# Ledger of designs, part 6: VHH binders against F-box protein SKIP19 (SKIP19)

Target 1, 302 residues: F-box protein SKIP19 (SKIP19), of Arabidopsis thaliana (Mouse-ear cress) (q9m0u9)
Amino acid sequence: MASSSSPPAAMEVGESTNWTELPPELTSAILHRLGAIEILENAQKVCRSWRRVCKDPSMWRKIDMHNLGDLDDMDYNLEIMCRHAVDRSQGGLVDIGIWYFGTVDLLNYIAHRSSNLRSLRLIRCSQITDDGFVEAVVKLPLEELELSYCSFSVESLRVVGQCCLNMKTLKLNKHPQKENDDDALAIAETMPKLRHLQLCGNGLSDTGLNAILDNCSNLEHLDLRRCFNVNLVGDLQKRCFESVKVVRHPNDSIHDIDIGSSEDEDPYDFSDIDLMSGDDDFEGYYDFSGASDFSDYDQFDF

## First folded at step 16 (VHH)

Design f3 (from e3 with A33T G54S)
Fold by OpenDDE, look of step 18:
Structure f3 (fold): chain B 302 residues (1-302), chain A 119 residues (1-119)
Amino acid sequence: as target 1 above (302 residues)
Amino acid sequence: QVQLQESGGGLVQAGGSLRLSCAASEREFKYYTMGWYRQAPGKEREFVATISRSGSTNYADSVKGRFTISRDNAKNTVYLQMNSLKPEDTAVYYCAADWDTPYEDFDYWGQGTQVTVSS
């Protein structure tokens, strides 16, 4: 009695999901993850259905733009692109992040076109002056502000705090500083409604921290990573943990902070990849010879 | 916002020629696909021509061989050379711009310029 081994079930070649036929809401959710640059330069050119989604103002309520290259070597201008992205929002922009570029002119344009902006994130925006920053930001109903690795003065921070009375989130990240309580005192004086405060690398001391704890009674999250002038021990430690739900300690890891690579951290320090030295001799010569036949891209007759 | 201003419209006899110009906002022009549309009285706005960032052109069948779209990035200006004009070409001509795209939908529009072709 020969047991007829049934041939292995042909793996049903899963119906290639036609990405062009997805519901607009799903398409929007997917495309929003690409960022403004990829949407404008690539995604909106794929098909008419994607184009329609990319032109919907709702797609542009939140804008994130990261300069990942040399501005002078790019085929497009990020400032002009950002203005266009803001225009796509039709005044509905509520959240914008600008990384490694930006000018006073751009910031003024954003402020003028987006009167309901609630969240502003500036990361390594070195070309924005104190005066230009203040002039633009005091016009905005900001609830969230990030100034990471920027060179703004404490006076600019104070003025913004005095004007943006509903500030709930502040991220003020710097390279590690010498002892200086100016930022902490400005925050304590002007931002009593803070719930989230991130001060990575700030020079604040125990005096500055106490001032923040005295005046920011709604604080739920406090990030003191790399604040090496704070001695978070004894009564101060107790007070901090009793008052704030989540506290990050000065010596805690900073790997989860989405801050542009500090110039000093060689992004290639792959040192901690424990390449498990598995010796296995996989000599497999992948003969990449066969990639020739890209011929059949049929001319889609549009 | 990108501002677009058309010029060069007017009255011309059938078989004549006209050159339209559209000036765009400074510094923005070279990054945009530019287009021309037209709208005749009582008709819908129709596509005429586009020119991409790279200079690739597309034309409506009704104007192929007669109209030429071109751009001067140094002058922030797009042109529409119209030859062998017909009475059917009578319309308001609109300049349009959008970020580099192969499609015929544009975010920015001019106010238009009137072209009238007499029999």
Scores: ipSAE 0.839, ipTM 0.942, lowest interface PAE 0.6, mean pLDDT 88
Fold by ESMFold2, fold request of step 19:
Structure f3 (fold): chain B 302 residues (1-302), chain A 119 residues (1-119)
Amino acid sequence: as target 1 above (302 residues)
Amino acid sequence: QVQLQESGGGLVQAGGSLRLSCAASEREFKYYTMGWYRQAPGKEREFVATISRSGSTNYADSVKGRFTISRDNAKNTVYLQMNSLKPEDTAVYYCAADWDTPYEDFDYWGQGTQVTVSS
C-alpha cells in the first residue's frame, strides 16, 4: 500500500480547481493587466494554472515595472526582479518600462538579450550615464522611446535619432525648462519619421517648433503642454492644425500626465520652479520653505 | 547570464555522506527559492529539496531525515548535506532557482554533479 501525500500547503487542491476553470487564453488576458511586480510576488503563486501562464514567455513580451519609487521599503530588489522578468521573455521582449531603478548595467543586460526591443521607457532614472544609455540603445531597433524626468544630453538624443532610423514615438518630458531649442533641432534633424511627439516642459521656442514642423512631415500627435516658450497663436497655430491631427497647447490640462499631479495642480494656474530642475527627484515638486522667493521672470534672462 | 555551478559530487560508499554546493552568479539570489533535483539514468528528473526566500524547507519523502538543504546568502550559495546514502540515491544532482515560489518548476538550472553510491 503506497503512502499518500496531500497537495502543497500553499493551496488546497479543491480550492485551486474551483476558480481556475478559465482557459489559458482568458487567464492570460486577466494577467496581462498586471505589472511584473504583481505577477512575480503574487499572481504566479496563486495556483499551478496561473503559474504555468506566468511562466510562458509570451506573457513577458511587455514588461511594466511601474512603482512608487519607495525602493527602500521593499523586501526585494527591483533591479534584480527586472533581470528575472527579462529572462522569462527568452529574447522576445518588445516593450519595457523602468521607473527609478534603471542602471547602465541593467540597460546593457536588456540590450544584450532583447534584439527585437521596439519600445523603451525610462522614467525618473537618474543613474544612467549618457555614454551608457547610447551604447545600449544604438543596437536596438527602437520605434518608441520615452525619457521622462531623466537628464540625458542633446548629443545623446541626436545619436539615438541617427542610429534608430525608425523612431515613430518620442516622449521627452521634463520639468519646465528655460528657453532652449537644442532638443527640438536634434529631433528635427534626426527623426523625420515621427508620428507622435510629447515634449512636456521643453524649452523650445517658436523657432524650434517650426523646425520640427518643417522636418517631421508625418507628425500626427504633438503635445506641447508646459512648453512655456512657445506662443501658439496666429500663423504658427494655423500651421500646426494644418500639419498635425492632434495638438496639445502649452497651457492645456496636465491631469492625464503621470507627473505626480493632482486635481489641485492645474496647468493653467501651475508655476514650476525651473531653477531646481537639476534634481530629478519627485520631492523637487513639493512645497519648498523658500517658495515665497519663487521668480516668474525666467522666460527672459541675461 | 545566470550560472548555477554545482560541486561536491563523487563516489561514496552506502551509508556515507556527501555535501553538495551550488554557487550562483550574476545577481544576488537571496530573493529566490533554490532547490536540488536529481536524475538517475533512464528516469525523469525528480524533486529532492527546496529552500524558500524566508528559509522554509521542503523535502521529497525519499530523502526526509537524511538530507538537509541550507543556504548562505552572503556567499550566494545553497547546500545539500546528504547523509545515510543509499545506492538508490545515485544520480546527477541539479541545482535550480526561481523567483520565490511554492512550486517546483524553476527557471534556472545548473549542469549537474554526479553522485554515485556504491553497494
Scores: ipSAE 0.793, ipTM 0.926, lowest interface PAE 0.6, mean pLDDT 83
Fold by ESMFold2, last read:
Structure f3 (fold): chain B 302 residues (1-302), chain A 119 residues (1-119)
Amino acid sequence: as target 1 above (302 residues)
Amino acid sequence: QVQLQESGGGLVQAGGSLRLSCAASEREFKYYTMGWYRQAPGKEREFVATISRSGSTNYADSVKGRFTISRDNAKNTVYLQMNSLKPEDTAVYYCAADWDTPYEDFDYWGQGTQVTVSS
């Protein structure tokens, strides 16, 4: 007999929404999607309820320091902010991403205080030496590593593979390189447990790719975008599709990487939710073309 | 390891003055809100004063007009100038810090320095 009433106005989401009165489930969902900068500079100041959540060490198991690289145009220092975020984790940090501002000192700070760190992502960090990187990383039980637009040597990569025996995910992205199989051979030699491999812009040839397929028998996802020295046709193409569930081809679109780099520019715009890493481990990569890669594979020329 | 080290405590007569210092270590604290709190025997810790990243200050009613918080970012130090001291100001005084915030639940705390004000 009772007619349904509309939801209370305080539960409505939008620009006129009272953020202090959101349902607990929505508040937690919003806060889990924010990066460390947005939390420390804005979200934790909204109200005491949000502050309490933002202070909880469980919020800091994953630290996202994504930024636009305008380090000198900020009223604060991201390296110092990152140290504070690591402290909030109270030793529980398992996943951290650092864009631009990473240093050897910061990496050592993280490694010393985060004995259970499983995922490290360094993007466009030009100040970290090979020796500093290796010394910090060999202490960590890493299963996931991203080194994008960072100029580390093959020898550093080899040492990491030799010391981090359970590597499952590697992203090693570069500007398109001349033919060179050194990275591929080091990966094949030292990381047999890989399930996800992204080598955008790598110089590997068919020889390097065959070595990876020979030795990384658990590989589920392989991203070869901008690997212009691979000719993924014939027997090699057949090999890839029989061994690997999702393959991105050398000439496939890279637009999703640019979109992922801009994901923190409008944290309140729900139209970007699919571009942010959700709660999915290993599936938090922003390669939204991946689902379509194994539905209908075509042979093509490069 | 982040440390907040208080100093300048001691015994002083009622009506007297005392200046507390808190030296922060490990990193620059200029991006932080810094504060002073106190705990008298048998009582809960209570707010005394804060100074934000921008230099904005806030004081407990019980100390307003008598205490002044200040900071020297070049020395990574926050101060509490305590004038016109009263016996009820007797307490252990704690330095505290957190990333800039309007709230009082801080991440970092010192070990405290005793202030005793004799009648």
Scores: ipSAE 0.793, ipTM 0.925, lowest interface PAE 0.6, mean pLDDT 83
Fold by OpenDDE, last read:
Structure f3 (fold): chain B 302 residues (1-302), chain A 119 residues (1-119)
Amino acid sequence: as target 1 above (302 residues)
Amino acid sequence: QVQLQESGGGLVQAGGSLRLSCAASEREFKYYTMGWYRQAPGKEREFVATISRSGSTNYADSVKGRFTISRDNAKNTVYLQMNSLKPEDTAVYYCAADWDTPYEDFDYWGQGTQVTVSS
């Protein structure tokens, strides 16, 4: 009696959820995970329901213009696109991230159209002048500022700190710098309300760090990764631990930092090679005993 | 904000021709889908024609074969060539622009230009 094992029931190809028929709120929640480029170039073209959601000003309260920096290879101008995105917000923009393509004209446009902007992130924006940056930013009620891998002067940072009195978050990431406390001193002088400070690759020393700790009493998060001029030991380490809830150490991994380019991946950050120390003692006794006796090459006499 | 300014409207006899122009602001508009709409007195605004970023065109059935939409990206200008005009084509014509879209809804609109076709 061969028990005919009935073939496993074909998993009913679950009703392919028609993503175009989702409630607008759910669609919005999904589309909010996309960058502005993806929304404008792709998502808004999918169907009329998605289009409707993409045109809702609420979708543009936060604009992320994340890109890979391949600006010359794009079929569109990101500055023009960003202006359009800002227009879609209808003045409701509160958070904007700009990668690589930032200009003074764009900043002025944003500042003019988005008077309630609370968060500005500039990443690898090299075309923005100090004067243009300051002129635009001092008009904004910023609480969060990121100036990562930009070339702004310390004076620009100082002026922004003096004008943006409610600064709670600052990200000032750089390539590893030589010892320089100018940024740290400017921060300590002008940004006493900071809760979150990220200084990846900053050149600050123990002196700069102490100045920050002395003047930023509300600091909850301090990121000192790749700050190789800080000796976070002894009394200074103790002070950091007592004053700040979360401290990232200079030698901690930076894999969780969005640096916008793969080129800055230190090819030598072997840190996450979990060398599975598989101590598999493969004592593979290669018993080389099989020295087969090549004896029998008979002397052919001919 | 993208500003759109229509021109070229006027009075024309039935069977005549007009060419409308819409000039965009100094910003590049080559990334935008451009469109023309019209609104006759007491009627709703209706679609006339669109031209995509790639130059693909679409026309309302009422104007197909008579109207031609075109664009000059170097001049930031979209045109509507209107031939064989009829009294029923009398309307305010509006230029519209939006980021690259296959749909007929637009974010930017001009003030319109009056076209009157006499019998």
Scores: ipSAE 0.868, ipTM 0.952, lowest interface PAE 0.5, mean pLDDT 88

Design f3 (from e3 with A33T G54S)
Fold by ESMFold2, look of step 17:
Order: structure tokens, then C-alpha cells, then sequence
Structure f3 (fold): chain B 302 residues (1-302), chain A 119 residues (1-119)
């Protein structure tokens, strides 16, 4: 018996005819997922709304200069672009990652203008000298440092640990090295506050690992992938499990960390192989053949 | 520190010509859009001309056909050739630069150079 001519209308206004006209907060959330190159070359040119967000210094608190290393095939220079991005941060830069093109001059530019920098990641930067690196980094209040596939000395690492007293994350990734505990001992001596340590390909032995466990009592994550001079058995294995929440083992998959990716993620390519094979090992990738040979720093297969 | 330094301003009679220069320092600006803006006393700063990374130019209607923007990347310098000047062109002229962009809200600005056109 009850009847109404029309259902109640929604009282709220929804405007979504053009997503490029989103409120600044939503636009910022989308644009934060882009790297600096994509922002400067493309996103800031889309429309005035995006331009205004991309110009805001708060968008530049974190600068990610990830690239594929094909520097000669670009219409622009990434080092100059990076300096521009640092300028946009207006002194508010706290996190920067640089792949391939890093130089001493660029590091000095960043250090002079970014007194609150907490995280510095250098990946495959071959043009930075030990002295230049140390000179720039000792000025900075770093809590996170990544040096992946760079050629810095243990002396430089020790000085950084002595000067950057609040270091909590260190990623020091290399191609597999012959046995050498120098890095591990320097870390143990100078970086007792570490919570996250990644040493992919390091030459440390059980001796170096014990030194780290003795001195880095706050360690929560330890990544030992491709550390083939460590044998995690017996008492050492017990120490690791009792002291550290997450431990990655020397023979674990490495494809998620080659460019500074998280070491905790499962490999999605290898997950497909595992599911198809029904076994927990990949015979074609990381198979252990029963003979243990390791004499090549660039690659191995057992 | 990035600096844009204008020069070439001055007093000129109506119908005359003037060439402004803007030298950039600290880094190469060839990857940038460069521009000229002007501000007359008591008025808002207004667009005059831009030149993109690729050399594409854009002009305000009021100066089109009379002004020419150009750049010399080897000298890290942008120019504004101003011909057929009118008293209404009297203003402080500012050089500006930003990473390549079609928009006018630039990151870097010069101190300005005065251009005065007498009737």
C-alpha cells in the first residue's frame, strides 16, 4: 500500500568525469608512486593540477632516480636532472637513490643542500672515489646506506660507521667474493645499532658472522645470500635464529635484490617454477649438484 | 647555486630595439625551458616568451611579431630581441627557467633588468 514516486536521491556530490582533475591529496598519492624521471619528463606536463602537485617541495622528500643505465640514449642528462630534483626539495630531502650516474660532484651537491638526509642508496656507481664518498657522507645524519655493486674500500666503510652513529640499515651488495672478514669486522666494530643488514655476495666467514652477532644486538634482518664462506649449522645457526627475526641463507634466491629490491620478497618468477615442478628446489637455477666448487666471482652453479 | 643574470636593459625611444641576454650558471640549461617575463609598476608579472628544450617558441599576443626569443646552449644563454618597442613595453624583464615544461610556473628566476621605452 505504501508507494513512492521516486527513490531518495543521493545527497552527496561526486565529480569524477576526468581523473586528471582529482583533489590534490589523491593526485599526490598517485604521483608519489612515480620516480623522478617520470615526474619531470611526463607527469608534470599532463595538466596544471598535476603540475602544481609536482612542484610542491613535499613531493621531493624522497627522490628515486632508478634507470636502466642506458644514459647515451636519452635527450637529457640524469645528473643535471637529479640536481634539479634536489633543488625542488628545498632542503627537505630525506631519501635519495642513484643508479649508475653518481659522481663525487653530485654527492657533494646533495650533501651541501640536504642536511637532513637519512637514506642514501648508490647502485652501480663507478665514478665515485673512496675519498669523495667519505667526504660527502660524513656530513650527513644517515640511518640507511646502500652500496650495491660499487667498489668502496673497507677503510671507507669503517670511517662511515665511525661518523654516522645512528646507522640502522646497511646494504652492501657485491658479486661473490673470496673469503675475507674485513667488512664484517668493520661493521661489527662501528655499527652496533643496525637493525637491517644485507651482505649479498660478501666474503665473510663464520668468524665475521659471529663478530656481527656479538656486536649488533638490535639486528632484526640479516641477508647472507651468496655468502658462500658461511656455513649456517650447529651453534651458529642457533645463534642466528635466537638473535635475528629474518635470516636469508647463502643459497636463497637473489633476483629480488639485484637493483636494491627488498630481500624479504618471494621471487615471483621462481614461485611459478616451484608450483609447476612440485619440488622445493629449482634444478635449473640454484641446483646443488653435490660437488662444491667456487672460484668465480661473477657467477656459479653447483 | 643556480643563478640567472639578465643584462641589456636600458632606456630606448619608441620604435627602437633592444636585446636582452640571460646567462645561466652552475649547470647546463640546454635541457630546460627558458622564458622571459615582465612586470610594469603596479601590475602583475606577465608572460612574454618561452623557448623549449627542442627550440619551440611561444609568445604573448602583445609581443608577437616584434619580439624574438632564442638560445645559445654553448654559452648557456637565452636572448630576447625586442623590436618596434612601445611605451607599454616598459617593465622590469625577468629571465626564468625550469626543467622542460609547457607551463609558466618556473623554479628559477633572475633579478630582472629594467627596460624603459620613452614616447
Amino acid sequence: as target 1 above (302 residues)
Amino acid sequence: QVQLQESGGGLVQAGGSLRLSCAASEREFKYYTMGWYRQAPGKEREFVATISRSGSTNYADSVKGRFTISRDNAKNTVYLQMNSLKPEDTAVYYCAADWDTPYEDFDYWGQGTQVTVSS
Scores: ipSAE 0.768, ipTM 0.914, lowest interface PAE 0.7, mean pLDDT 82
Fold by OpenDDE, fold request of step 19:
Structure f3 (fold): chain B 302 residues (1-302), chain A 119 residues (1-119)
Amino acid sequence: as target 1 above (302 residues)
Amino acid sequence: QVQLQESGGGLVQAGGSLRLSCAASEREFKYYTMGWYRQAPGKEREFVATISRSGSTNYADSVKGRFTISRDNAKNTVYLQMNSLKPEDTAVYYCAADWDTPYEDFDYWGQGTQVTVSS
């Protein structure tokens, strides 16, 4: 009885999906994930079908631009590129994120060209003055604002809160600060409609937190990570968790926060070391004995 | 928005030469691909020439060997040198700009300059 070995199933040469023939909607969804820089410098040059998608104003309703490298080593200027990206939106820009390279001129340009902007994210933008920031932002119907690792004054924050009456989301992340309730009090005074508040590294104390809880009754998310001046215990803790649906504790991990620099990785955030308690007794004595004595750098008598 | 202003158009005799200029408002002109288009009366706008960020040029077959596109990044200006002009070259010439692209479609356009070639 000869066992007829069935011939190995011919590997169906998977039809090499021609990425250039994808539906425009799918292409758009894919290309949008590349970000504005990659779209302008590379994706729009691939083929005519991609070019068409890249030129559609709908692709530019949300812009996210960040510099991951040395600005001086780039073959292009991010400010000029951002202006062009804003122009591609044809006034339809609703959300923009700018990392590192934000300027007063760029902000004014955005404010002028995008009167319906709802979300502004400025991360590590140190070149924007308080006056320039306020002048541009008060013209915008912002509902979402991020000013993470920026150096804006509390007065600028207060003015923005007074002008942007529909603020629902605020991200004001900083490096860990000394005790200071100024930001918290400004928020409590001017932003009663907040639903999402992120204050990573803020210097607020229990006083500042209470002020926020008293005045921001719509808070659903409160992020207090690295707020080391808050003593979130007892009645305050109870109040916080009863009032807000999601609370991030001062000592919670910050790994999910895009801080834009690896330098801010607290090397000591051991929090997510799942100490797998596995008892494995690997007593492996790494005898580092053999550090040989590189003594012999002979003094060349020139 | 990048503003483009054409100049240098006019009346010229057949066989003559003309140089068009287009000044861009953008300070960092070097990042843009620049182009020239033309539209004759009763005709559609047609491609004439492009010059890339790197200085690579492309020409329509109808103008190849007669027209030369060039750029001066220090002056934020693109030029179209037109030699051996023919009556068929009579058109409004438009300057165009876009971010670095190999394609002939552009985001920014000038108002145009009239070129008339008499027989």
Scores: ipSAE 0.857, ipTM 0.949, lowest interface PAE 0.5, mean pLDDT 88
Fold by OpenDDE, last read:
Structure f3 (fold): chain B 302 residues (1-302), chain A 119 residues (1-119)
Amino acid sequence: as target 1 above (302 residues)
Amino acid sequence: QVQLQESGGGLVQAGGSLRLSCAASEREFKYYTMGWYRQAPGKEREFVATISRSGSTNYADSVKGRFTISRDNAKNTVYLQMNSLKPEDTAVYYCAADWDTPYEDFDYWGQGTQVTVSS
């Protein structure tokens, strides 16, 4: 009785998933995780199937121009690229993030081409003047605004708050500031519908915080990390935690501050799929809860 | 939006030469792949030539060896030198642009310029 040793089951050579043959919907879902730079410079060149997806206006409802700030070392101009990305949206742009390279001309272009823009994120954009910023932004129905590590005046913030009456999310991150309640008072005065407020490094004091708590009754999330002029103790602490669902304390770690790195997008956050659903309920609160571990950026003492 | 304006079209005799120009808007176009297409009466628009960001060129077989696409980034202009023109080359010629692409589908198009080659 010769025991026919059945040949070892040929390891099913895992069918190398031909990524170029995926359904367009899946391809879109995958490519949507890329920034605009990666899409334009790389993904759209992979194959004709990917190219078709990359040219779909729906892919450009959200534009993330995240970059490391090495603008001079790039073989392309990010402003020109961003304009092209905006054009790809065919007026359907609702969310845009711009790092470093923002200009007044670009903002005006965006405002002109994307009248339904709901979210604007400007990070470390130093070339934008207050007047140019205000002129562009007051035309937009913004509900979300990020002005992180920018040099805009408090007056610009106030004007934007007065014009953008449906502001729900504000991120105004700065390097640690001296005591100054101007931002807090401007917010309290002009943005009563805020649900999410991030003020990392802001100079606000207890006075500024009280003003915000008095006037922003819809606050669900308040980030006070590195707000070292706030003494969040006693009655103020109690008031803050009774009024706001999530409060980040001045001394909490900042490693999870999402500065818009696509890497921190929960690969499973299909929230972008909701942006593709034509239903007007832009209730897609960007859960900014993604802890981007920016631990390594502490070393650049500029 | 990138605006494209063609010029240089006209009437030419068979065997003659013509140089088309396409001027892009005042914005930098050096990052774009540029292309020429043509559409003859009653025919579909057809590919003529492309020039990439890096200067690599591609030509339709029908124009290969006769047409030359070139670009001047300083002038934001792409050219189509057409030599040994034939009556079959009679068409409206369109300039096109897209962000650095190896493909023949373009996002931006000019209004076209008429080229007529007489026998």
Scores: ipSAE 0.867, ipTM 0.951, lowest interface PAE 0.5, mean pLDDT 88
Fold by ESMFold2, fold request of step 19:
Structure f3 (fold): chain B 302 residues (1-302), chain A 119 residues (1-119)
Amino acid sequence: as target 1 above (302 residues)
Amino acid sequence: QVQLQESGGGLVQAGGSLRLSCAASEREFKYYTMGWYRQAPGKEREFVATISRSGSTNYADSVKGRFTISRDNAKNTVYLQMNSLKPEDTAVYYCAADWDTPYEDFDYWGQGTQVTVSS
């Protein structure tokens, strides 16, 4: 589970900082940075002032359910907690992220109660079937979708693109894949309004990339990190930089992502949910002096 | 659709006893604080009793020693045993629930059950 930054004190507070005495606007700013688990298990119990802020539906317009995936070691059920958090939004939910515990029943619960949901992120959710995912998502006015380390079919992706006509952001991250253009072709065919596309580890080739560039003329950001079947040089490189404002190359900055907090399981950023929409990398947090092992490179076929 | 359904209300003579039940639906409520509140006509709703996730109980001074809150998580149900009833206990009794909390401002409320204590 990623931790939030320490609460800042933007104002001069009396002799000692007492969280119960903070102005309501500062309390709200601090609490907006917390995930739903921290709010429900801890922050809302601090004092009545914090409790009142935590009960305000506006606090629940964005729900972050980030966790470490150790679901059986908890004395509470994250699926039930998530339903509670959705209820607190009182229909105002616009952005939700779910790690590990997502189910078809939970997605249906969210979809029926959140008619204005614009952003859905599913990370390592292995219990959701293609049919269940599609049924829930086609009812939603999604503009942002993340499917990271999930096993949804290309056909499910195509249906989403056909039904969610205003898709602006897609993050479809996988462990590095063998060459396969199916995702890229589905995206090119169904999502012409994309502005941000992240395909870390995708198997697309130069052919798939050209299809995306042909059909997604609004792209502003394209992240091709770990897309080892793309050769971004020459004419293709020129085309990318002429069409897209920001491009991340297949071999860009992989070490910056791999250098993270203790006990990280994946290269994905778990430090702040607001930053997941922006592809930002961290710098300077870790000593870079270590060298890579040569034996790792000898074992790969490309 | 979360629902808290109270039952067991009615008319009872002063000094008598009554047991209220509150069945919760849609999800397992063992992770929640559950409580009972009451409201007489024209008065504000007042706290009666709560039981936390861990089973810790709290009571209003006016009911201590006479009322007992308990829960059966296997049945998803909370009870209020009311003994030595007085006419001043006459009210609509509401079941309430929220994610575990030491506070009294709850997210879910039942429809209420009338308790009338005759002198």
Scores: ipSAE 0.796, ipTM 0.925, lowest interface PAE 0.6, mean pLDDT 83

